# Designs tried in a protein design chat: VH-VL binders against q9umr5. Part 63

Target 1, 268 residues: q9umr5
Amino acid sequence: SYKPVIVVHGLFDSSYSFRHLLEYINETHPGTVVTVLDLFDGRESLRPLWEQVQGFREAVVPIMAKAPQGVHLICYSQGGLVCRALLSVMDDHNVDSFISLSSPQMGQYGDTDYLKWLFPTSMRSNLYRICYSPWGQEFSICNYWHDPHHDDLYLNASSFLALINGERDHPNATVWRKNFLRVGHLVLIGGPDDGVITPWQSSFFGFYDANETVLEMEEQLVYLRDSFGLKTLLARGAIVRCPMAGISHTAWHSNRTLYETCIEPWLS

## First folded at step 22 (VH-VL)

Design xi4
Fold by OpenDDE, last read:
Structure xi4 (fold): chain C 268 residues (1-268), chain A 123 residues (1-123), chain B 106 residues (1-106)
Amino acid sequence: as target 1 above (268 residues)
Amino acid sequence: QVQLVQSGAEVKKPGESLKVSCKASGYTFTSYYMHWVRQAPGQGLEWMGIINPAGGDTDYAQKFQGRVTMTRDTSTSTVYMELSSLRSEDTAVYYCARVGVPYSDYPWGFDYWGQGTLVTVSS
Amino acid sequence: SYVLTQPSSVSVAPGQTATISCGGHNIGDKEVHWYQQRPGQSPVLVIYEDSNRPSGIPERFSGSNSGNTATLTISGTQAMDEADYYCQVWDSRTYVFGGGTKLTVL
């Protein structure tokens, strides 16, 4: 039998967003128990990510307990960060494949219509004034806002991304790293035509330097320091990178070719 | 200013197909899902379906499954709705309507509507 | 199928408060949107997510939703408010509209 699949949605999404994915899984892996977690839907997805992590944790614990052989996680967009944090705080998770589907794993720094909608008077260049404030950190999108031009503010004010990355010292860093390393495989999916994740390489733990030059995962301090286990995972062959062009952000969970190429192989 | 401008009124015969266009402007076309809603004369609103920003991902009301096709042309910022095998009951004003939140197919309110396209189906 | 029930018509004198109900089983657990449609015009979103007003919508429009009834309230009703009003919810992968309420300003 196939291992259960748990799906976590992204910003402003719900379980409805994964109707095609469910269809694909049922078709190609019949009998798979797929649970799309319908928590923090819609506007509630703006709540602080640590709050979301706690909520999703409560939901996945029973599922994992019933699946001693392990489970697979498919986590889309913002959900990918939620899942990474979830796996960091859970010392007893049994995740075989963690599929990060177009997630801003290394943060977000782009002018998108999300910003126009949420912060109509702000651009990415001045969003740090909001996101790195105490009240800004009450919004999920600010929890992974990563301004390369204000690194000090990011490191000091980011209450989520900087912590799960181990970029800021905290007492749980060692334990979180140990927990995250329990994952069997980390499958990173994204692409250059995403249009939302900025830079798109963030889905692969790449990101801007101070000159907005994109550096790859292996050039990142979090990798070099192995602060949360990326270097260790790569060394043991546990990281899979699956880039795909021609897919916009809202199509990652509905594109059949993407599913067959990047998702399906890891659902066995 | 957001604008949705639809194609003009049409007269069709039973068995034919209609194709209504909705040209969007004043916002990023590739960021928002689009709905189609119709309204028969003197009747209420009826949801027909939704299409994603890039096109290719659609969800249609069960009533129209197999008969409706929604498409998008990014180069012209235009959404299309085609309805085949027309019947007299398909006589209605057809509306395109934008979702209220970008990059989301969550059931948000429809914040902008086209002016509507009257399609009359008569023998 | 999920059904939304609205009164066919509501009448109010100018300056008075109009109340339009939208009934549905456990509708309080859903997010309700309201649309105004003046004669010969397209629908306009006047309330989203139960009680929020889009920009440009007068403050006299308000909404609430609990139990089995969502309510659109128009205080200080004006002649321009005469229109059909529709409530809307999402259910079972479909959008459901109420039958509409004709608001007449006497």
Scores: ipSAE 0.932, ipTM 0.961, lowest interface PAE 0.5, mean pLDDT 97
Fold by OpenDDE, last read:
Structure xi4 (fold): chain C 268 residues (1-268), chain A 123 residues (1-123), chain B 106 residues (1-106)
Amino acid sequence: as target 1 above (268 residues)
Amino acid sequence: QVQLVQSGAEVKKPGESLKVSCKASGYTFTSYYMHWVRQAPGQGLEWMGIINPAGGDTDYAQKFQGRVTMTRDTSTSTVYMELSSLRSEDTAVYYCARVGVPYSDYPWGFDYWGQGTLVTVSS
Amino acid sequence: SYVLTQPSSVSVAPGQTATISCGGHNIGDKEVHWYQQRPGQSPVLVIYEDSNRPSGIPERFSGSNSGNTATLTISGTQAMDEADYYCQVWDSRTYVFGGGTKLTVL
């Protein structure tokens, strides 16, 4: 039998958002128990990511307990960060494949329609004033805002991304790294035509330097320092990169070709 | 400003197909999902389906499954709704309506509506 | 199937408060949206997520939702408020509209 699949949604999503993905899984892996978690749906997805991590943790613990052979995680967009944090705080998770589906794993720094909707009077260049405030950090989108021009503010004010990355020292860094390294495979999915994740390489742990030049994963300090285990995972062949062009952000979970190429191989 | 401009009124016969267009402007076309809703004369609103302009994926109301097709042209920022095997009961004003939140198919309110397209089905 | 029930008509004198109900089983657990449709015009969103007003909607429009009833309230009703009003919810992968309420301003 196939291992259970747990799906975690992104910003402003619900279980409904994965109706096509569910169909793909049922068709190609019949009998698979797929649980699309309906937590923090819609506007509630703006709640602090640590709060979301706690809620999702409570939901996945029983599922994992009933699946001693392991489970697969499919985590979309913002959900990918939630899942990475879950795997960091859980010392007893049994995740075989962690599929990060177009997630801003290294943060977000772009002028998207999310910003226009949430902060109509702010551009990405000014969002640091909001996001790196205590008030701003109460919103999920600010929890992974990564301004390359204000690295000091990011490192000191980011209450989520900087911590799970081990970029800021904290007492749980060693334990979180150990926990995260329990994952069997880390499958990173994203692409240049996403239009939301900025830069799109963030889905592969690439990101801007101070000159907004995109550096790859292997050039990042978190990799070089192996602060949360990324270098270790790569060394043991546990990281899979699956870039795909021609896919918009809202289509990653609703594209059959993408599913067959990047997701399906890891559900066996 | 956001505008949804639909194609003009049509007269059809039973068994034919209708195809209504909805051209979007004033915002990023691919960032917002689009709904189709119809209204028979003197009746209420009826949801027909949703389309993602970015990926082209759709979801239709069960009542219209097998008979409705929603498509989009990103180059012209236009969404289309085709309904086949028309019946007299399909006489209605058809509306396109935008989801109120970007990048989401969550059941948000429909914040902008087209002007509507009257389609009359009569023998 | 999920059903929303609205009164067919409501009448109010100018300046008075109009209330339009939308009944549904445990509707309080759902998010209710309200639309205004003037004669010969397209629907306009006037309330979203139970009680929020979009930009441009007058403050005299308000909404509430609890138990089995959602309510649209129009205080200081004006002649221009004469229209059909529809409530809307999402249920079982479909959108459900109420039957609509014709508001007449006397």
Scores: ipSAE 0.944, ipTM 0.966, lowest interface PAE 0.5, mean pLDDT 97
Fold by ESMFold2, fold request of step 25:
Structure xi4 (fold): chain C 268 residues (1-268), chain A 123 residues (1-123), chain B 106 residues (1-106)
Amino acid sequence: as target 1 above (268 residues)
Amino acid sequence: QVQLVQSGAEVKKPGESLKVSCKASGYTFTSYYMHWVRQAPGQGLEWMGIINPAGGDTDYAQKFQGRVTMTRDTSTSTVYMELSSLRSEDTAVYYCARVGVPYSDYPWGFDYWGQGTLVTVSS
Amino acid sequence: SYVLTQPSSVSVAPGQTATISCGGHNIGDKEVHWYQQRPGQSPVLVIYEDSNRPSGIPERFSGSNSGNTATLTISGTQAMDEADYYCQVWDSRTYVFGGGTKLTVL
């Protein structure tokens, strides 16, 4: 039978957001137990990401315990960061495929409608003043805001992204790396027409340097130092990159061709 | 300055189809899901479905499944709702409506409404 | 299917407080939105998520939701508040509206 699938939603989502994805899984993998975790829905998705990680951890424990042969994770947008942190903090996870669906894995630096909605007088050039403060870090979007022009402030103030990326030393770094490396496959999905994830290569662990030139995953310091296991995973053939053009941010979980090409093969 | 401007009133015969347009302005069209809600004369409000203008995917209320089609044209920032096999019970004001939160199909309240399009179905 | 019940009408004198109820089984577990509709006009959102006012809605509008009843309260009722009022929830993949309450300001 197929491994259970756990779905983790993004900012301002709920389980309803994945209705098409659930349909696709049911059609191609009938009998698969799929759980879309209905936690931190709507406005609650703005809560600090460590709080969300704790809540999602509590929810996945019994699911994983009932499936000793393993589970798959499909994690969308902000949810992909929740899932990556989850895989680092759980020494007992049994995740085979971690499917990261257009997630800002190296952070976000976009003047998006999310930013306009949350901070209507701000722009990407000045949002660091809000996000890199204790007050700002109480909002999830600020937990992965990554201003390439204020790297010292990012490294000092980030309560989440800089830690799970191993960009700042901490006593759990070795354990978190070991836990993350227990994953069978890391499946990275995203594309140039997303329109929200900025740069879109963040979904593939790429990001801007100080000149806003995109450095790909293999050029990132976190990869070169293997700070949380990316170099090790790539070397053992466990990283799958599945870019697709022509898909907007809200359409990743409702595009059948994307599902068949990038998701379906990994739902063993 | 969000505006939703709908097409004009229509008179239809039973068995025909209606198609109402809703032209959006004052915001990024592809960032917000669009809904359709109708109101029969002297009656309350009834949700018909949702469209994602970014990808074009839809979800319809069960009552209208098989008769309703929602589409969009991103080049004109316009959504369309088509209802086929019309009956006299389909006489209503048809509204397009938008939520206030971007990139979200979460069941928010509807912050913005079109002016409504009266469609009368009579023989 | 899920049912929301509202009184058909409520009458108040100008300056008085109007309360409009919306009954539903365990509605306190749901997020309730309220709309005002003047004759011949589109609905206007006046309360979202039980108790919050959108920008531009007067402070005299308030809402609450617990148990089996959500309530819209209009303090200092004015003639311009005369309208139909609808409550709304999400249930079973559909938006559900109440039947509406006609508020008459004597």
Scores: ipSAE 0.873, ipTM 0.928, lowest interface PAE 0.8, mean pLDDT 95

Design xi4
Fold by ESMFold2, last read:
Structure xi4 (fold): chain C 268 residues (1-268), chain A 123 residues (1-123), chain B 106 residues (1-106)
Amino acid sequence: as target 1 above (268 residues)
Amino acid sequence: QVQLVQSGAEVKKPGESLKVSCKASGYTFTSYYMHWVRQAPGQGLEWMGIINPAGGDTDYAQKFQGRVTMTRDTSTSTVYMELSSLRSEDTAVYYCARVGVPYSDYPWGFDYWGQGTLVTVSS
Amino acid sequence: SYVLTQPSSVSVAPGQTATISCGGHNIGDKEVHWYQQRPGQSPVLVIYEDSNRPSGIPERFSGSNSGNTATLTISGTQAMDEADYYCQVWDSRTYVFGGGTKLTVL
């Protein structure tokens, strides 16, 4: 029998977004109980990520309780940050595979149509003025905005990403790291043709330095200091990297080859 | 400014296929899902389906499953809707329509509409 | 097979308030969009997500949604408001439109 699967959607999404993914799971893993959470749908996905984490936590608790052998998470885009926070804040999670599907795990620094839609007079070079303010942090996009040219502002103003990365001191850092490390596998999926996640290597915990040169996961301070457990997971053989070219941001959950290559093997 | 420009009116016979094009301009074509809606003469609106121009994936209303095919050409920023095995009741104005929110197949309202393409099916 | 019910027509005197209903089982739990369609033209979104106006839509257009009824309200109706009006929801993986209401301004 297969472990239950919980799906967490991204910005401006709903459970409808995963209709093809659900078909693929049904075909290859028949009998799997799949729950796509209908929380913070559409416009509500702009609410602060800590508010979303609290709501998703409440929804996953009974699902996990009914599956003592464990569950899998498939978390798309912004949803991957929600899920990583869940793994940190839940003392009692039983997640085996955390499948991060093109998620901005080290943050976002892209002049995307999302940015133009929400902040039409801003560019990536000046959005820090909005995002690194208390008002800006009330929007989910700003909770993971990561301006490599204003790292001091990021480290002090971020109410979400800097905390779950362990980049800013907080009283729960040790407990969150311990909780995160209980995951069985971390499956990182993304690719160079995504077109939204910027840099696309953010899906693999890579990110820009101050010169906009991408440093890979193993070059990041959060990895080197093992601030939330990445170095420990990698040493344990628990991190799986599955890059795939040729997939645009909205096509990750509707590409059968991507599913068969990067997702299917981890849905034990 | 967002514009959706459709191909011209067509007259078809029962049993033939129609294919309507919708050329997009004024925005990033692959950032927005596209929908098709039809309207029979003197009748209301009827949703036919959705296409993701980025990946080409589709979802069709059950009534049209098996008869409708939606495709796109990213090099020309154009979506196509093909309806096969036409009957007289397929006489309608066919619209392409776009939502206002990028990267989303959430059931938003349709902010932008093509001018419509009249297809008449008559022997 | 979710059904939206609209009256076939509504008549209103100029300057008066027009109300157009859209009935559906538990429609108050759904997001309702409204479209105006003038003769020979494409539909135009006038209300989205129950009660919000897109930019460029006059303030005299408003919407509400509760229980089994969503309502489009046009205050101070003008001759240019004469059109067909359609409500729309999402249900069971499909968009559903109401049958349309012809608003006549006498």
Scores: ipSAE 0.884, ipTM 0.934, lowest interface PAE 0.7, mean pLDDT 95
Fold by ESMFold2, fold request of step 25:
Parts: C-alpha cells; sequence; structure tokens
Structure xi4 (fold): chain C 268 residues (1-268), chain A 123 residues (1-123), chain B 106 residues (1-106)
C-alpha cells in the first residue's frame, strides 16, 4: 500500500488548488490517503511563516502518528518553505519524500503581480526597505524576500529564511540540521517558465549573486558549509532534481506529465 | 484599467451550441484565473466554472459538467465559453468575471465583470 | 446543496437605513461577498469577506456576518442605491449566490 501524502499549499491558496493533483494520485495510486491541509487559506497565507509552521506542525502530528511506516510531503510554492522549516523543527517526523514543487527555497526577488498587489508603490529594487523591517517581517512574502543587493540587511532582518538556511547563527542550528537530515528524499521541482519564482533556480537552491548572476546550489555558501544538510543529502544520493520547461507557476499541480515524471515516482 | 469585453448577443435553437468570447486588456492575462457566471432573465446569478489561462486547466460547476467547455487563446488574451445541447432554460446573460488577486483560484469576490452577452434559446 | 435565502424586496425612504439579510446554515463560518446590480448592468462588488469595502464603494455600505445570518447595511440610502443585491459564498467547490433582493427607495 502507498504511504499517506500530506499537501501544503502556497500563497493565496486553499485545498481547492490541488483538485487535479488529487485526481492524478487517485488514478495512479488508488487507496493512497491524501490530506490537503485547510490552514492559513487565502489572506491567512500572509501570516508570518513561523506562525504557519506551528499550525501545520500541530496538524501533521496525528497524521504522522497514524502512519509509522512514514508519509510523503508535497509542498507548493511558499508551502515548500513551510515544509522545510517543519522538517527542521520536528525531531519526530517520519517523512520519506519531501517534494518541493516550485518553491522559493533560496528566496524571491521578483517584480511579480504578487508584489504589485501587495506593495503597489514598490518594485524589487526598493522592497527591502519594507521587508527588512519588523513591520515587513509580519508578512509571509517578506519572510523569504531575498534582495541580492542588500544581503547585509537580509542577513540581519530576516526572521525566517536566513534562519532555516543557516545563514545567521542560532542556537538550534545543529538540532535543525539533524532533524532535516532524517528525510528520505528531497525532490526539487521547478523550471524556467514558472514566471513567479525569481530566479526560477531558487526552486533548486540556486540564487543570484550581487551581479544577478545565478549561482547553482553547489556554489552557494549554505551548501559549501553544509549549514542545514544539503551537501550531506547530495552525497547520500537523496536529492532528486526534476526541472521541466513550459510550466507556469499556477500549473505545476495541474500538469499530468509533470506529475507522472517528477512526482509519482516518489510516492511509494 | 482592467477591461473585459465580450462578444455580442446571440439567438440559438434548442440542441445547438453557444460560444461566448471574453477579451481581456489592461493586465497580465496569464496571471489571473477567469470565471463564467450566467443570469437567466429576471433571475439570480449562477457560477459555471473557472479557467486558468496560464495552463488552460478548468473546473466546472457540477450542473454544467459534460456540457460546458472553457478555452483560452493567450496570443489574443481571450477566454471562450462553449455550452452545448442548448435548452430554453439556457436563455441567460453570460458574464466573464475576474478576481482581484493574482495567481489564485481561492474563492475571492469578483472585482471585474464583462458587459454580459445575452443568449436567447428559442425554437 | 447549500442554500442562501434573501428577502425578495426591501423598501426604504431616502435617508433611512436599509438592511438586506442573507440566511444560511452556519454562514458565519463562511466568507460572504455582496454585489449590487442595477437594471441592465453587470454586478458590482460592494462588500467582500463579510465587511470590507472595495475602493470606490461609499462608506454608507457596510456588512456583517455571524451565526446563520449575513447582513448588508446601507445607511443614508439614496435613489442611486436602487438595485438588486446578491450575497455569495463558496461551498462544496461551487460559488453559491442568494436569490437577490430588490431595494427600492421611495
Amino acid sequence: as target 1 above (268 residues)
Amino acid sequence: QVQLVQSGAEVKKPGESLKVSCKASGYTFTSYYMHWVRQAPGQGLEWMGIINPAGGDTDYAQKFQGRVTMTRDTSTSTVYMELSSLRSEDTAVYYCARVGVPYSDYPWGFDYWGQGTLVTVSS
Amino acid sequence: SYVLTQPSSVSVAPGQTATISCGGHNIGDKEVHWYQQRPGQSPVLVIYEDSNRPSGIPERFSGSNSGNTATLTISGTQAMDEADYYCQVWDSRTYVFGGGTKLTVL
């Protein structure tokens, strides 16, 4: 039988967003228990990410307890950051596959319609003034805003991303790394036509340097220092990279070819 | 300024199909889901379904499942709604409608509406 | 299926306060949106998520939602407020609209 699957949604989503993904799982892996968590839906997805992590943690504990053989996580967009933090803070998780579906794992620096909607007087070059303040950190998008031209402000002000990436010293770093490393597989999904995640390589732990040149995961300090376990996971053969072109941000969970190629093989 | 401009009124016979277009302008077409809502004369509003113009995926209200098809053409920023096997009860004004939040199929309120297309089904 | 109940009509004198109810089982657990529709025109969103006004909607429009009843309130009612008003929720993967209330200003 197949392990239970837990789905964590992204910004401005609800469980409705995954209706096609649920159909694909039911058709290909009948009998799989799939739970799409209805927490922090719609506008509530703007709450601070640590608040969301705590709420999702409370929801997944009983699911994991009832499945001692393990569970899988499928975590979309912002939800992939929630899930990575979850894996760090839970010393008792039993996640086999962590499937990161077009998630801004190294942060976001995009002039997207999200930015225009949330901060209509801002653009990517000046959003750091809002996001790297205590007020700004009360909004989820600012929790992973990563301005490559103000890295000192990012490192100092980030209440979430800089911590879960191990880019700022904190007393739980060793424990969080240990917990994250208990995952069986890290499956990274994304692609160049996403149109929201900027750079799209953030979904693969790549990101801009100060010149807006994309450095891949293996060139990042967090990888080289193995600050939260990426180098260890790669050496273990536990990182799967599944890029796919031609998929926009809102279509990752509604594309059957993407599901069959990048997701289904990891839903053991 | 956001504008949704629909095709003109139509007269149809029972058993035929209708197809209404909705041309979007003033925003990034692929960033926003599009909805269709109809209103029979003198009656209330009825949701028909949703399309993602970025990927083309759809979800239809159960009442219309099997009769409705929604498509889009990103090169013209246009969404189409086709309703087959028409009956007199399908006489209505058909609206395209958009929410105000990008990249979201969450059930927001509809901030933007097309002007409506009257389709009359009579023998 | 989920049912929203609205009175068919409400009459109010100019300057009075109009209230339009929208009844539904546990509607207080749902987000309620309200639309104004003048004759021959498209609907206009006047209240979203129970009590919030979109930009450009006069402050005389307000909303509340509790228990089994959501309410649209129009204070200082003007002749231009004559219209049909619809409430809307999301339930069971479908948008559900109330039957509409015709507001007349006499």
Scores: ipSAE 0.874, ipTM 0.930, lowest interface PAE 0.8, mean pLDDT 95
Fold by ESMFold2, look of step 23:
Structure xi4 (fold): chain C 268 residues (1-268), chain A 123 residues (1-123), chain B 106 residues (1-106)
Amino acid sequence: as target 1 above (268 residues)
Amino acid sequence: QVQLVQSGAEVKKPGESLKVSCKASGYTFTSYYMHWVRQAPGQGLEWMGIINPAGGDTDYAQKFQGRVTMTRDTSTSTVYMELSSLRSEDTAVYYCARVGVPYSDYPWGFDYWGQGTLVTVSS
Amino acid sequence: SYVLTQPSSVSVAPGQTATISCGGHNIGDKEVHWYQQRPGQSPVLVIYEDSNRPSGIPERFSGSNSGNTATLTISGTQAMDEADYYCQVWDSRTYVFGGGTKLTVL
């Protein structure tokens, strides 16, 4: 029988967002138990990401316990950061495939409609003043805001991304790296026409340098230092990159070709 | 300024199809899901379905499944709703409506509405 | 299917408080939205997610939701508040509207 699939949604989403993805899985993998977690739905998705990680951890523990052969994660957008943190903090996770569906894995630096809706008087160039404050870190979007022009502030203020990336020293770094490395495969999905993830290469652990030139994953310090296990995973052959052009941010989980190409092969 | 401007009133016979347009302006068209809601004369509101203008995917209320088709044209920022096999009970004002939260099909309230399109189905 | 029950009409004198109920099984577990519709006009969102007021809606509009009843309250009711009012929830992959309440200001 197929391994259970756990789905973690993004900002302002709910389980309804994955109705088409659920249909695709049911058609190709009949009998698969798929759980789309209905936690931190809608406005609750703005709560601090560590709070969300705690709640999602509590929900996935019984699912993983009932599936000793392992589970798969499909984690969309902001949800991909929640899932990566889960893989680090859970000593006992049994995740085979972690499928990161257009997630801002190295952070976000974009003038998006999210930013306009949440911070209508701000732009990407000045949002660091809000996000890199204790008040700003109480919002999930600020937990992965990554301003390439204020690196010192990012490193000191980020309560989430700088920690799970191992960009700031902390006592759990060795344990988190060990836990993350227990994943079977890391499947990275994203593309140039997403329109929200900025730069879109963040979904593949790429990001801007100080000149806003995109450095690829293998050029990032967190990769070169292997701070949380990316270099080890790549050397093991466990990282799969599946870029696809022509897909907007809200269409990743409702595109059949994307599913067939990038998701279906990993749902053993 | 968000505006939703719909096509004009129509008169139809039973068995025909209607197609209403909804042109959006004042915002990024592909960032916001669009809904359709109708209201028969002197009656309440009835949700018909949702379209994602970014990918074109749809979900329809069960009552209209098989009769309704929603499409969009991103080059003109326009959503279309087509209802086939019309009956006199389909006489209604048809509204397009949008939620105010970007990139979300979560069941928010509808804070932006088109002006409505009266469709009369009579023999 | 999920049913929302509203009174067909409510009458209040100007300046008094109008209360419009929306009954549903465990509606307190759902997010309730309220719309005002004046004759010949499109609906206008006046309360979202039980108790929040959109920008531009007067402070005299408020909402609550617990148990089996959601309530729209209009304090200091004015003649311009005369309209139909609809509650709305999401249930079973569909939006469900109440039947509407005609508020008359005498």
Scores: ipSAE 0.855, ipTM 0.920, lowest interface PAE 0.8, mean pLDDT 94

